# Designs tried in a protein design chat: VH-VL binders against COMM domain-containing protein 3 (commd3). Part 7

Target 1, 195 residues: COMM domain-containing protein 3 (commd3), of Dictyostelium discoideum (Social amoeba) (q54qk4)
Amino acid sequence: MNLSEDVLKGIETLSDEKLINDSVFKHIIDTCFLVILKKKTESDLFDNKAVSSVDTIALKQTFSAFIVFILESMKINYDQSSISDLLEEHKLSSSRIDFISNYFKEYRVAIRKHLSVTNFHFPHIIDVNWRLDLFMKSNAVEKLNTPVYLINLTTEQEENVKGKVQFAATLDQLQDLVFKLRDAQKQIERSSIKS
Below, E stands for the ipSAE of ESMFold2; O stands for the ipSAE of OpenDDE; V2 stands for 0.75 times the mean of E and O plus 0.25 times the DockQ between their complexes.

## First folded at step 1 (VH-VL)

Design T10 (framework fv_tocilizumab)
Fold by ESMFold2-Fast, scan of step 1:
Structure T10 (fold): chain C 195 residues (1-195), chain A 121 residues (1-121), chain B 107 residues (1-107)
Amino acid sequence: as target 1 above (195 residues)
Amino acid sequence: QVQLQESGPGLVRPSQTLSLTCTVSGYSISSGYYWSWVRQPPGRGLEWIGYIYYTGSTTYNPSLKSRVTMLRDTSKNQFSLRLSSVTAADTAVYYCARHEFWSGYPLFDYWGQGSLVTVSS
Amino acid sequence: DIQMTQSPSSLSASVGDRVTITCRASQGISNYLNWYQQKPGKAPKLLIYDASSLQSGVPSRFSGSGSGTDFTFTISSLQPEDIATYYCQQYNSYPLTFGQGTKVEIK
């Protein structure tokens, strides 16, 4: 499983019994699964006496990391042995691993069905073709001999469906588009986490 | 339909090893749940000894950890308890039990009938 | 280890009486508490889980309440078949620990 450094740090925080006691641990795990099923919201994480003494940033990081862990485990269809081995590698106790394993067993089918209905995905961008149009003579509208890129994006939405998006953009416009696409991708990731 | 049944010697000598087996029917012990041993000395309360999870992982009560071993035999659908170096204080009714986990909470939903083990010379 | 203390150790009441048993944890256990009924010669039976949730098939006269360290178990109208010893059990942390039990008898 390919987990970012931040996700691994969040999982390691779940192994720290001084920072995350068993009551807080159980509440985090339960909330993560129920948030994915849309039975709870992220705010429910903080609406519990057990978490009042826990650092808010650590609580949010642990919550977000574990949501990503659940979703990645579902995506690649990790079996229980693989999940247990990974959690043990990151120093969770056998009782905490068993608690998490039970939640996967209980909710795995429901999560898969829910994600198949409510999940959103961006079309895969599998190819980019660049064409440079150089303005040889200025028009009243153009002040500089500015390159314009004709961009053809080949997208794959689902396994056998390919689309094309074509547009003209200056270099600055293309950079803006890349930033906006990255922001949209993060927004989709956050939406998948929240719902 | 799930049933648990303890079996083993009812009399053990001091310093010997207490051995009990729990036979499970109606559910495969390798398919899920926690499988535990709980004891009750005559006229006293309940004490949790330990569990073996369907993955094979074990957790033992720290007060007994140095003396306890739990094993499973998935071909016979059984799990067992070995408690070494017994003393009179280990005289108790021993129950095997399954933990019910609806939302990850260890609830004992099925118990064996209990087996009395007396430690006496 | 979390110590569970029950009060009283025993009680005698009449059929139809309201019976209350208390359980105190040495540390905060949130709502991670179960109540069991044990009749003589029998294994314990789960009545209440998660401090206040009634187990399926258990009569509605049984109820539980509380959070943190102080918990209460109530039988609203005692019946003859309720003669038993009742135990609380925490599952906030391992090792799992039980109260010492409360013996309920009919006068």
Scores: ipSAE 0.000, ipTM 0.447, lowest interface PAE 14.5, mean pLDDT 76

Design T11 (framework fv_tocilizumab)
Fold by ESMFold2-Fast, scan of step 1:
Structure T11 (fold): chain C 195 residues (1-195), chain A 117 residues (1-117), chain B 107 residues (1-107)
Amino acid sequence: as target 1 above (195 residues)
Amino acid sequence: QVQLQESGPGLVRPSQTLSLTCTVSGYSITSGYYWSWVRQPPGRGLEWIGYISYSGSTTYNPSLKSRVTMLRDTSKNQFSLRLSSVTAADTAVYYCARDYGLGIDYWGQGSLVTVSS
Amino acid sequence: DIQMTQSPSSLSASVGDRVTITCRASQDISNYLNWYQQKPGKAPKLLIYYASSLQSGVPSRFSGSGSGTDFTFTISSLQPEDIATYYCQQYYSTPWTFGQGTKVEIK
């Protein structure tokens, strides 16, 4: 699994027990899985009094990073030992890895079902707001600017009202996510037009 | 597999201190989670006493807080409960358990403590 | 403290019956509600966590539902080995509190 530096940094922030205590950690993980399954919204995490002491940017980064991590793990069919090894490499304690492992075990089948029927059951993306940020440059061969998009996704669930997700993603991560969402090309085109 | 086992005296006199130890195997108590004590008087329901975290911080049930102390012995992978000034109302089966995230998932078999003179 | 009210206190049903137990919290606890099974002389066993999530190794005939203040636990087809007392528990804030228990017996 090749995750962007931003996603890996988010996972490392999630491992920082000074910034993210166990109660907040549990809320983040729980909300990520249930948001993917359309049982919770981002507001269930960010409006929760239990997380009020945590830096908002750190919360958003860890939340978005872990959402991407779940989706990438499911796409490439990462087994539990591979997931645990990656999380351990990025400094999560054995107890936090066990907690995440229990969530993967519990929800893996439900998430696969959602991804398998995406034409009918994936939330419709109603509106996309993003910004283009350059976060990396290489001058050895040529200027390889890897843009990062700050994304605000608004979703519609059947006849129920809107859900919102805000996250930062590289172009490759956005393409992978949106490859299962029919509007991938429109998002790319829109970001390239904005000057 | 995680296993928990209670040990300690089964009979305590009124006004004395009830003392129980939980020995954990298959998982280090300092690696994570919270480690709880729950009691059950004969024929009655469950009452949570408190927990001690993997880092040593404690949270006690306010109804028992003035009488409860929990400690870790990290070298033996154990945590303990002390309940002072016991009365007949403290007669119960005492369970130690792992408080793992969203639930209490591994429990000891329970130790009956009778408060009697 | 959050008070948990569980009903009924006891019930008798036949093998194969659908059994439903209810639990009410004195305040909104979101989905932080667990269900435990306790067989005579044994420690409690976690069956359902976070209102509706089935614990690993637990038979699929057990399920939970609800949110906020009202929750239900269901055994879709009662088996002889299901004779036990069942407890709900709020996991929203300490102190953790339990319902009074429901004793399930087979006729």
Scores: ipSAE 0.000, ipTM 0.448, lowest interface PAE 14.4, mean pLDDT 77

## First folded at step 4 (VH-VL)

Design P11 (framework fv_nisevokitug; at its last look DockQ between E and O 0.23; V2 from the best seeds 0.00; counts 0 for: pae E 11.0 > 2)
Fold by ESMFold2, look of step 5:
Structure P11 (fold): chain C 195 residues (1-195), chain A 118 residues (1-118), chain B 108 residues (1-108)
Amino acid sequence: as target 1 above (195 residues)
Amino acid sequence: QVQLVQSGAEVKKPGSSVKVSCKASGGTFSSYGISWVRQAPGQGLEWMGGIIPLFGTAYYAQKFQGRVTITADESTSTAYMELSSLRSEDTAVYYCARDWDTFYFDYWGQGTLVTVSS
Amino acid sequence: SYELTQPPSVSVAPGQTARITCGANNIGSYSVHWYQQKAGQAPVLVVSDDSDRPSGIPERISGSNSGNTATLTISRVEAGDEADYYCQVWDSSSDHYVFGTGTKVTVL
């Protein structure tokens, strides 16, 4: 597994039971999975009174880190024991590990299939660098800080010719991009077959 | 444990549409994919498309793009496949099947015969 | 598109071994699944992930996958093994489930 330092820090924050009490912890885990499953949005993270006890920046960083952890774990098909070992290495209690493990057991198949089906097949990407950051909106009336992924794609179209594509995206924007790229790929394949 | 029960046989005229249902029981309907596979008389199995009910994401075999619509209703644990602009070549048994962790079909419905004739 | 080629038929005497091949370029990099379909019935999964048997499938039915060929082997063939057999993969490059062309096993 190749997780950034920021993601690992966010995961380890879930072990701090004084900062993240059990009620907040369960809410974070539940919301992470439900956002990936399109049953909730990021704004639902803050729609809980218990959350007011936690620093907003820490909350968003932990939430975003755990989203990344879920997605990367499913991308490489990280098994239940490996997930448990990583969480234990980052000081999570047995009860918190068990809680997280139940969510992985319930949803791993659906998430893995969704990720597999939505993969894109545009020109060969040889490297991807990303970093999770927070941007403060100019007007935060309805939403707080939104985690943003800074994405760097290194491409290769000829033997030694490389390109670079840089952009910033929220998780929702990345998921929408994957859906749109898959649809575009299917349209290209249909046009090629017709022509 | 999982059971897939499909709607009954149908007779349709060319140019019309058919909608076949597949009700799942004995498992968590939304956690896995549902695919549709057809088999014309005397011929092999042909995948048409599928859906991941939890995401609402449908995906289709290229051959059926524009003619097939696959949906799911979580509240009734039922998936649907609608095939439009029917031709006599669409006469087949239509199966629903649950796909699993590594993209195989572990449970199959009983099949629904759709006959297209004038 | 990715095609899985099977022999149209295999004839085998009772008690002998039937081998059903599923050929494709580099099929060994795929997880290959096998289905049995008896006349008038829905398909039944008999092998998953190259070699795994679902509950209720006799041990005399086995699978392997290497190189350009996946093989379903039925040892000590019985009359009840007479059926059509299909291999299947998921092809992520096309987003298609792909079935083999099918093999009719006849017990003489």
Scores: ipSAE 0.000, ipTM 0.509, lowest interface PAE 11.0, mean pLDDT 79
Fold by ESMFold2-Fast, scan of step 4:
Structure P11 (fold): chain C 195 residues (1-195), chain A 118 residues (1-118), chain B 108 residues (1-108)
Amino acid sequence: as target 1 above (195 residues)
Amino acid sequence: QVQLVQSGAEVKKPGSSVKVSCKASGGTFSSYGISWVRQAPGQGLEWMGGIIPLFGTAYYAQKFQGRVTITADESTSTAYMELSSLRSEDTAVYYCARDWDTFYFDYWGQGTLVTVSS
Amino acid sequence: SYELTQPPSVSVAPGQTARITCGANNIGSYSVHWYQQKAGQAPVLVVSDDSDRPSGIPERISGSNSGNTATLTISRVEAGDEADYYCQVWDSSSDHYVFGTGTKVTVL
């Protein structure tokens, strides 16, 4: 699996038991899967007293990195041993790997099958780079500094044809991407039925 | 252990509709897909369509498009297949089966005989 | 549409080897699954993903898949192996499950 350095760093943050204790870890993993399943939103990430001691930016970066990891893993049907090996390479403990593995066991069949039967083909995500930047919004009367991420998404097609998409996004916009993937799948399904 | 239990045999008149149920137990209903496969007397297996209950996504074989509707109720772990505008050629045993992510059926219901006659 | 062709019947004596073929253009690029169906019963998965055996299926049953032919092999055949056998693939080009025409195995 080819993931960007920033995504891998986010995953490694999950191995830092000094920064992310077990309560915070379990909350992050649970929230990631439930967001993909449309049963929670990114705002639920902060609805837990256990996360008050964790830097907000680090928490959001870890959340977004792990969402990308789940979607890429399920899209390519990455098996449990491969997932475990990658997480171990990035220094997660056996107990944390087991916790994540249980969520993949529970949901991977439904998610992977859904992605396949809706006739939606995800571009292979090779690289996702995030950079926190300050975006100054000027509206004549007020100026607001809103943190944004510079997203660099590199995709690879079957014939080694690579595409590159770059855009600036807030963390709310990254969450919106997950929702839009589901809507795109439904639209493709409707088009396939008509044809 | 995973078990799929289907509703009982039905006798229907041509032009009517039939709705067959498939209740899952022993496993997580929402974690898998459910397909419907029929078999006319002395004939082979024919796939009709399926559903992924967690996402509410139903998909159908072209031959049955417009006549078959597949639904699921997660609260009761039950999938349904409704076939309308019944013809004598629809006389068959109808099976529900659990789908795997590599597209095979690991558990099957016992089958429901639907007889269509005047 | 994509079609899987099987011989209608195979006769085999107890203790011999039965081979059931499933033919289609470039079937080796598909994952082939096999089901056993005894009279009056629901089908049972006996081979998944070309050659994997589900728990409880005897080692006498094996599968292979290459080129234009997938094969289910039943060695040391027993009376209890008498059944109809179906191969099956998923055709991603049509989003359709495709079953083979079926083979009736008779143990004489």
Scores: ipSAE 0.445, ipTM 0.801, lowest interface PAE 2.7, mean pLDDT 80
Fold by OpenDDE, look of step 5:
Structure P11 (fold): chain C 195 residues (1-195), chain A 118 residues (1-118), chain B 108 residues (1-108)
Amino acid sequence: as target 1 above (195 residues)
Amino acid sequence: QVQLVQSGAEVKKPGSSVKVSCKASGGTFSSYGISWVRQAPGQGLEWMGGIIPLFGTAYYAQKFQGRVTITADESTSTAYMELSSLRSEDTAVYYCARDWDTFYFDYWGQGTLVTVSS
Amino acid sequence: SYELTQPPSVSVAPGQTARITCGANNIGSYSVHWYQQKAGQAPVLVVSDDSDRPSGIPERISGSNSGNTATLTISRVEAGDEADYYCQVWDSSSDHYVFGTGTKVTVL
């Protein structure tokens, strides 16, 4: 299985029993499987007070990593032994491996069937173009010109399969979007520093 | 070991309905698919539909849509197949089977003979 | 609808090899599973995912799948191998389980 280093690090984090105690571990694993099955959301991860002792970024990274691991494992139809071997390679204890293995056994068929009808792959933004446009609104009494930004996102879902997303935004809306994206960027940077 | 135990043989009149049960034991139930497959006398296997109890949503073969209802009770680990508007052609052994791993059936019930006769 | 075609019958002498084919357009792109059904009994999975052998199934039973034909091979056939055999796939385009027409294997 070809998993990214970040995913592998996230999996390895699950081996840290000091950072992630048994209660948190179980909660993470359970939540991951249920999120994949659309029974829970990521927000449910934080509903358990047990996770309060864990850094939020670390928790999110670990959660995301394990989601990817589950999905990839199911995609390639990894058998239980292979799953166990991979987890062992990343220093998880026997008990935690067994726990995860049991969850795979429990949810394997459901997940595969679910994946056959749902797509968890999101397109990636590979290019951004924009232009300024003017919208004129005229009525019987007033004529208004409002500048609007037209944004074109080029996306890629599969290799060499490109899509486009177009939307319009006022300056204020665009600023708000930029701020939110910057916030996300900062979070990524923080995560990278801690990893 | 996983076992699927089905309800007993049924004799029905044309136009009536039959409901067959399949109780699972010895393993997990909710996250595995339970399918129903029938076999007319001297004929091959025919998939009717299935359910994943965890999802609660059944899926059916086109041939039986509108006439078959598949349900599951997680509390009792039991799946049900109800076939309505019975015809003589519906005379068959009906099997429940458990999905395993990659869309195949690893465990089968013993079968339930349903005879439709006037 | 996707259809799997099997020969109606295959006759084989004891100790010989029986080959049961399952034909369909581009069946090689599907995972094919095989079931053995003895008279008066429920089907039993004997091959999964083209060539995987479930626990308890003898090594003399094997499967292959390529092109337009999947094949179940039973080597060193015994009297106990006399049964009906069915291939099966999951057709994702229709969300249907599809069974082959079945093959009766007779041991001479």
Scores: ipSAE 0.022, ipTM 0.614, lowest interface PAE 5.4, mean pLDDT 88
ESMFold2 (binder alone), look of step 5: mean pLDDT 92; pTM 0.948

Design P16 (framework fv_nisevokitug)
Fold by ESMFold2-Fast, scan of step 4:
Structure P16 (fold): chain C 195 residues (1-195), chain A 120 residues (1-120), chain B 108 residues (1-108)
Amino acid sequence: as target 1 above (195 residues)
Amino acid sequence: QVQLVQSGAEVKKPGSSVKVSCKASGGTFSSYGISWVRQAPGQGLEWMGGIIPIFGTANYAQKFQGRVTITADESTSTAYMELSSLRSEDTAVYYCARDYWGSTYYFDYWGQGTLVTVSS
Amino acid sequence: SYELTQPPSVSVAPGQTARITCGANNIGDYSVHWYQQKAGQAPVLVVSDDSDRPSGIPERISGSNSGNTATLTISRVEAGDEADYYCQVWDSSSDHYVFGTGTKVTVL
């Protein structure tokens, strides 16, 4: 799996037991899986005493990175050994790897079923380099059990020309967007390498 | 099928301590929390504390802090609750229950309960 | 401390609808869970996360949660529904599980 450096840094932060203790780790992992299944919202990440002492930016970055990791693992159908090997390479302890592996075993079928249904139109961007800077609002709006996230997308047209696109997305739209953006980024990288 | 099996009934004298066990079978013991909830005769449910076995991290209700100790042994998939300095008011059925402490905070499977009677 | 108040008892005739309330300030901001306890037995989870039914729980049992009141609704009541019912939340401010005062449902 070819994860971006930002995603790998977020996963590496999960190995830092001084910054992310076991209670915080459990809460982040559980929230990520349940958010993907629409059983929780991002606000549930912060509605817990265990995370009150953790830097909010680091918590959001770790959460976003792990969401991407789950979705990418599901997209390319990574088996348990491949998932464990990657997490071990990034210095997670055996107990933390086992915890994550148990969540993949429990939720893999439900996530795959959930991801088979999507209703999202990918914006057509012509001749631009772009990267996803995922910023989530701590007070995500929830109506009729449909969480809404505010997404910031950074685009780069020239070396010193940058733009931002901000929009609201449901969890399903966010999941689809993350998949499409990561896939597009990988294709752009492959094209750059060939020349 | 997930099942929680508790140790048998206990009769204890005031001032002593009691240690109740809860053995989990079917499913992954370490990926969940185990809480202890008691119920005095004719009364409601009262949470005492819980543990995340894989990490050994325990959390206690303020009322019981200093008197209750919750531990887990992953090798035997067994959680324990020890309550010290017993009083007659501690006579109750003690339940272990699987929870998602640190996440959804509900109890999906319960042990059968252990009656602890404190009498002289 | 945060308290969940339930009516002590509810009496209902077979085939009718029983409604059990769980009241607390802004309880709609919490996830409410419901347990059924029959005499001499351990509690059984019947509703999780306000309205989700665990496998094996009849569709006659449903939940809702809004504002200051969460409600467990048992439609087409049967004798087997006679039990004590408890609501439950996690209070993050006290780091504590909170159970309701309990409601005894009697089917006449």
Scores: ipSAE 0.000, ipTM 0.464, lowest interface PAE 15.1, mean pLDDT 76

Design P18 (framework fv_nisevokitug)
Fold by ESMFold2-Fast, scan of step 4:
Structure P18 (fold): chain C 195 residues (1-195), chain A 121 residues (1-121), chain B 108 residues (1-108)
Amino acid sequence: as target 1 above (195 residues)
Amino acid sequence: QVQLVQSGAEVKKPGSSVKVSCKASGGTFSSYGISWVRQAPGQGLEWMGGIIPIFGRANYAQKFQGRVTITADESTSTAYMELSSLRSEDTAVYYCARDWGYDSTYYFDYWGQGTLVTVSS
Amino acid sequence: SYELTQPPSVSVAPGQTARITCGANNIGSYSVHWYQQKAGQAPVLVVSDDSDRPSGIPERISGSNSGNTATLTISRVEAGDEADYYCQVWDSSSDHYVFGTGTKVTVL
């Protein structure tokens, strides 16, 4: 599995019991799986008063890193042993690894169904780097935190030896991008079919 | 359909210890937390501590640290609370309650019926 | 050492509205839960997460939480609402559950 340095840092933060106690750990893991399944939003974690005393940066880093970890694990079809080995390498306790393993067991089928409609590996997309930045939007009523991902795509094209595309997106927008890229590939394939 | 069933009332002498059980049924025991809350006659609710069985760790209220031990047996879906060095002021109804789950965290959604512990000679 | 303070008692006539307060510094930043306890019985959750009502709890019971005060409101009070009421929070800074001092609601 090829995880960026920022993702690995987030996973290691998740192992730090002084920053992320067992109760907060549970909320992070639960929200990550349910956000992927569209049953919860990022605000279900970030606006939850139970995590209000937790360092905001640590909370953002662990949430983002773990979502990427789930998606990459599903994408490359990591078995439970491989998942456990990687988490142990990044210093998660046996108890925390067991907790995560139970969530993979519970939701693996549902996540695979969700992801099966998405084709994310494109011939010219080599790497995806992301960073979570919380930005504040002023509403007439209140100031709100909205999680945003900074996505960097590394591509190679005939006219450009190597290129980089950067954009800001919510999780929903990232999923929409993958859907649109899949449709574009389908359209290109249609126009290329001759004889 | 979650039910918590506690062991029966106990009468203990000062200086002894008591161990109360709480058997859970109708739910996923390992993924939920169990807390112990006591209530002295005519007094309010007081949290003593809790355990999340899958983590194998118990957390105790400062007042009871060193005197209370909370354990769980996942094979029998039973949580235990043992209170040592009993004093007359430990006379109370002791409740177990489910406080932590996938869809209900940091509040007590199901309660045991309570166990009266009387400390007297 | 976070403490939730409630009035010891509230008296209300049938059909009127009872309001039970739960006071603490910056309690609006906490999720407040409420329990009803009738004599000789275990507590029952009546409001979770400030204002959410569990299945089976009458719409007459509602909650709010802002600033330094959380409030449980019981409208159109019935004799069956007579009970002790407790607020509760999870204090993440100490990793502890905190209960309020309790309020005895008497329906006269």
Scores: ipSAE 0.000, ipTM 0.468, lowest interface PAE 15.5, mean pLDDT 76

Design R01 (framework fv_olinvacimab)
Fold by ESMFold2-Fast, scan of step 4:
Structure R01 (fold): chain C 195 residues (1-195), chain A 118 residues (1-118), chain B 107 residues (1-107)
Amino acid sequence: as target 1 above (195 residues)
Amino acid sequence: QMQLVQSGAEVKKPGASVKLSCKASGGTFSSYAMHWVRQAPGQRLEWMGEIIPIFGTANYNEKFKSRVTITVDKSASTAYMELSSLRSEDTAVYYCARDWSTYYFDYWGQGTLVTVSS
Amino acid sequence: NFMLTQPPSVSVSPGKTARITCRGDNIGSYSVHWYQQRPGQAPVLVMYDDSDRPSGIPERFSGSNSGNTATLTISGVEAGDEADYYCQVWDSSSDYVFGTGTKVTVL
């Protein structure tokens, strides 16, 4: 799994029980999965008594990191043991790893259906009936931190069904996304020329 | 799939304490939050508190915080709710319920009637 | 704190449509969930996240939520739908809030 430094930092923040207590942890993980399933938005991350005392920057970094982790895990079809091994390497407790593993078990099929039309690998772009619209909104998280961008990934499926994934990303994460999308586009163009 | 089975009816005198149990079977116990919700005769449902079994962390409705304690026995897949300093107004059916996401209750126990009378 | 108000009762004939409202300040910004409670029984989830049905709930149950009113709609009402219905939201200041409840009578 190729995760940026910011993503790894965010995942390790989930192991910090003094900063992210159990109630905050549950809320972050739950919100990440529900945002991917289009049942919540990033704003729901902040609408909880448990997170009112937590630094907003840390919440956003943790949220965006874990969204990327879910997306990458689904993209490369990571099995449960691989997910557990990575989280253990980044210092999550066994109970927090079990919690996350149960969420993957519960939502894996539903997420795969949503994300099959937002995939960044070339084969998925040509294999699904969809149109990808990328909307970028600048969410300035200023004072002591770098700018964070709110990213909306939208897809259009058959029978007027539209899927949307909303998450926050740092400039580094956004640059990685743009690079992967450009690589995928070049592969499509090469295939078109051959045909 | 999931089934929640609660302990039987209780009759208590004012000032006593009551401890109710809720046993989960089928499905995954640990990742869900277990909640306690009560309903006095002819009244609305009222949330009392929750526990997250994986962590052992409990959270309470401020109204009940001084009198309610929620605990869990993970090995028995059982959650408990103890309510102390009982009053006649605590006469109600007490339900346990679970949530996956923290905001709605997808499975409910059958309920336990607690009657507080002298 | 935050309050959800429902009409005390709704009467409907078999085969017709029942509409149960849940009123709350700016409720359209919340996710609303609905429970059915038959006499002597525990509540059963019949609608969640405004308009999603749990497995096993008939397609004649539908939901909507906008502005200050959320609505549970039951089309083709059957005798077995006679029950009390409760709406519910989660609010950061009030935690889990249940509505006042609506008794649906099928006559």
Scores: ipSAE 0.128, ipTM 0.594, lowest interface PAE 6.0, mean pLDDT 78

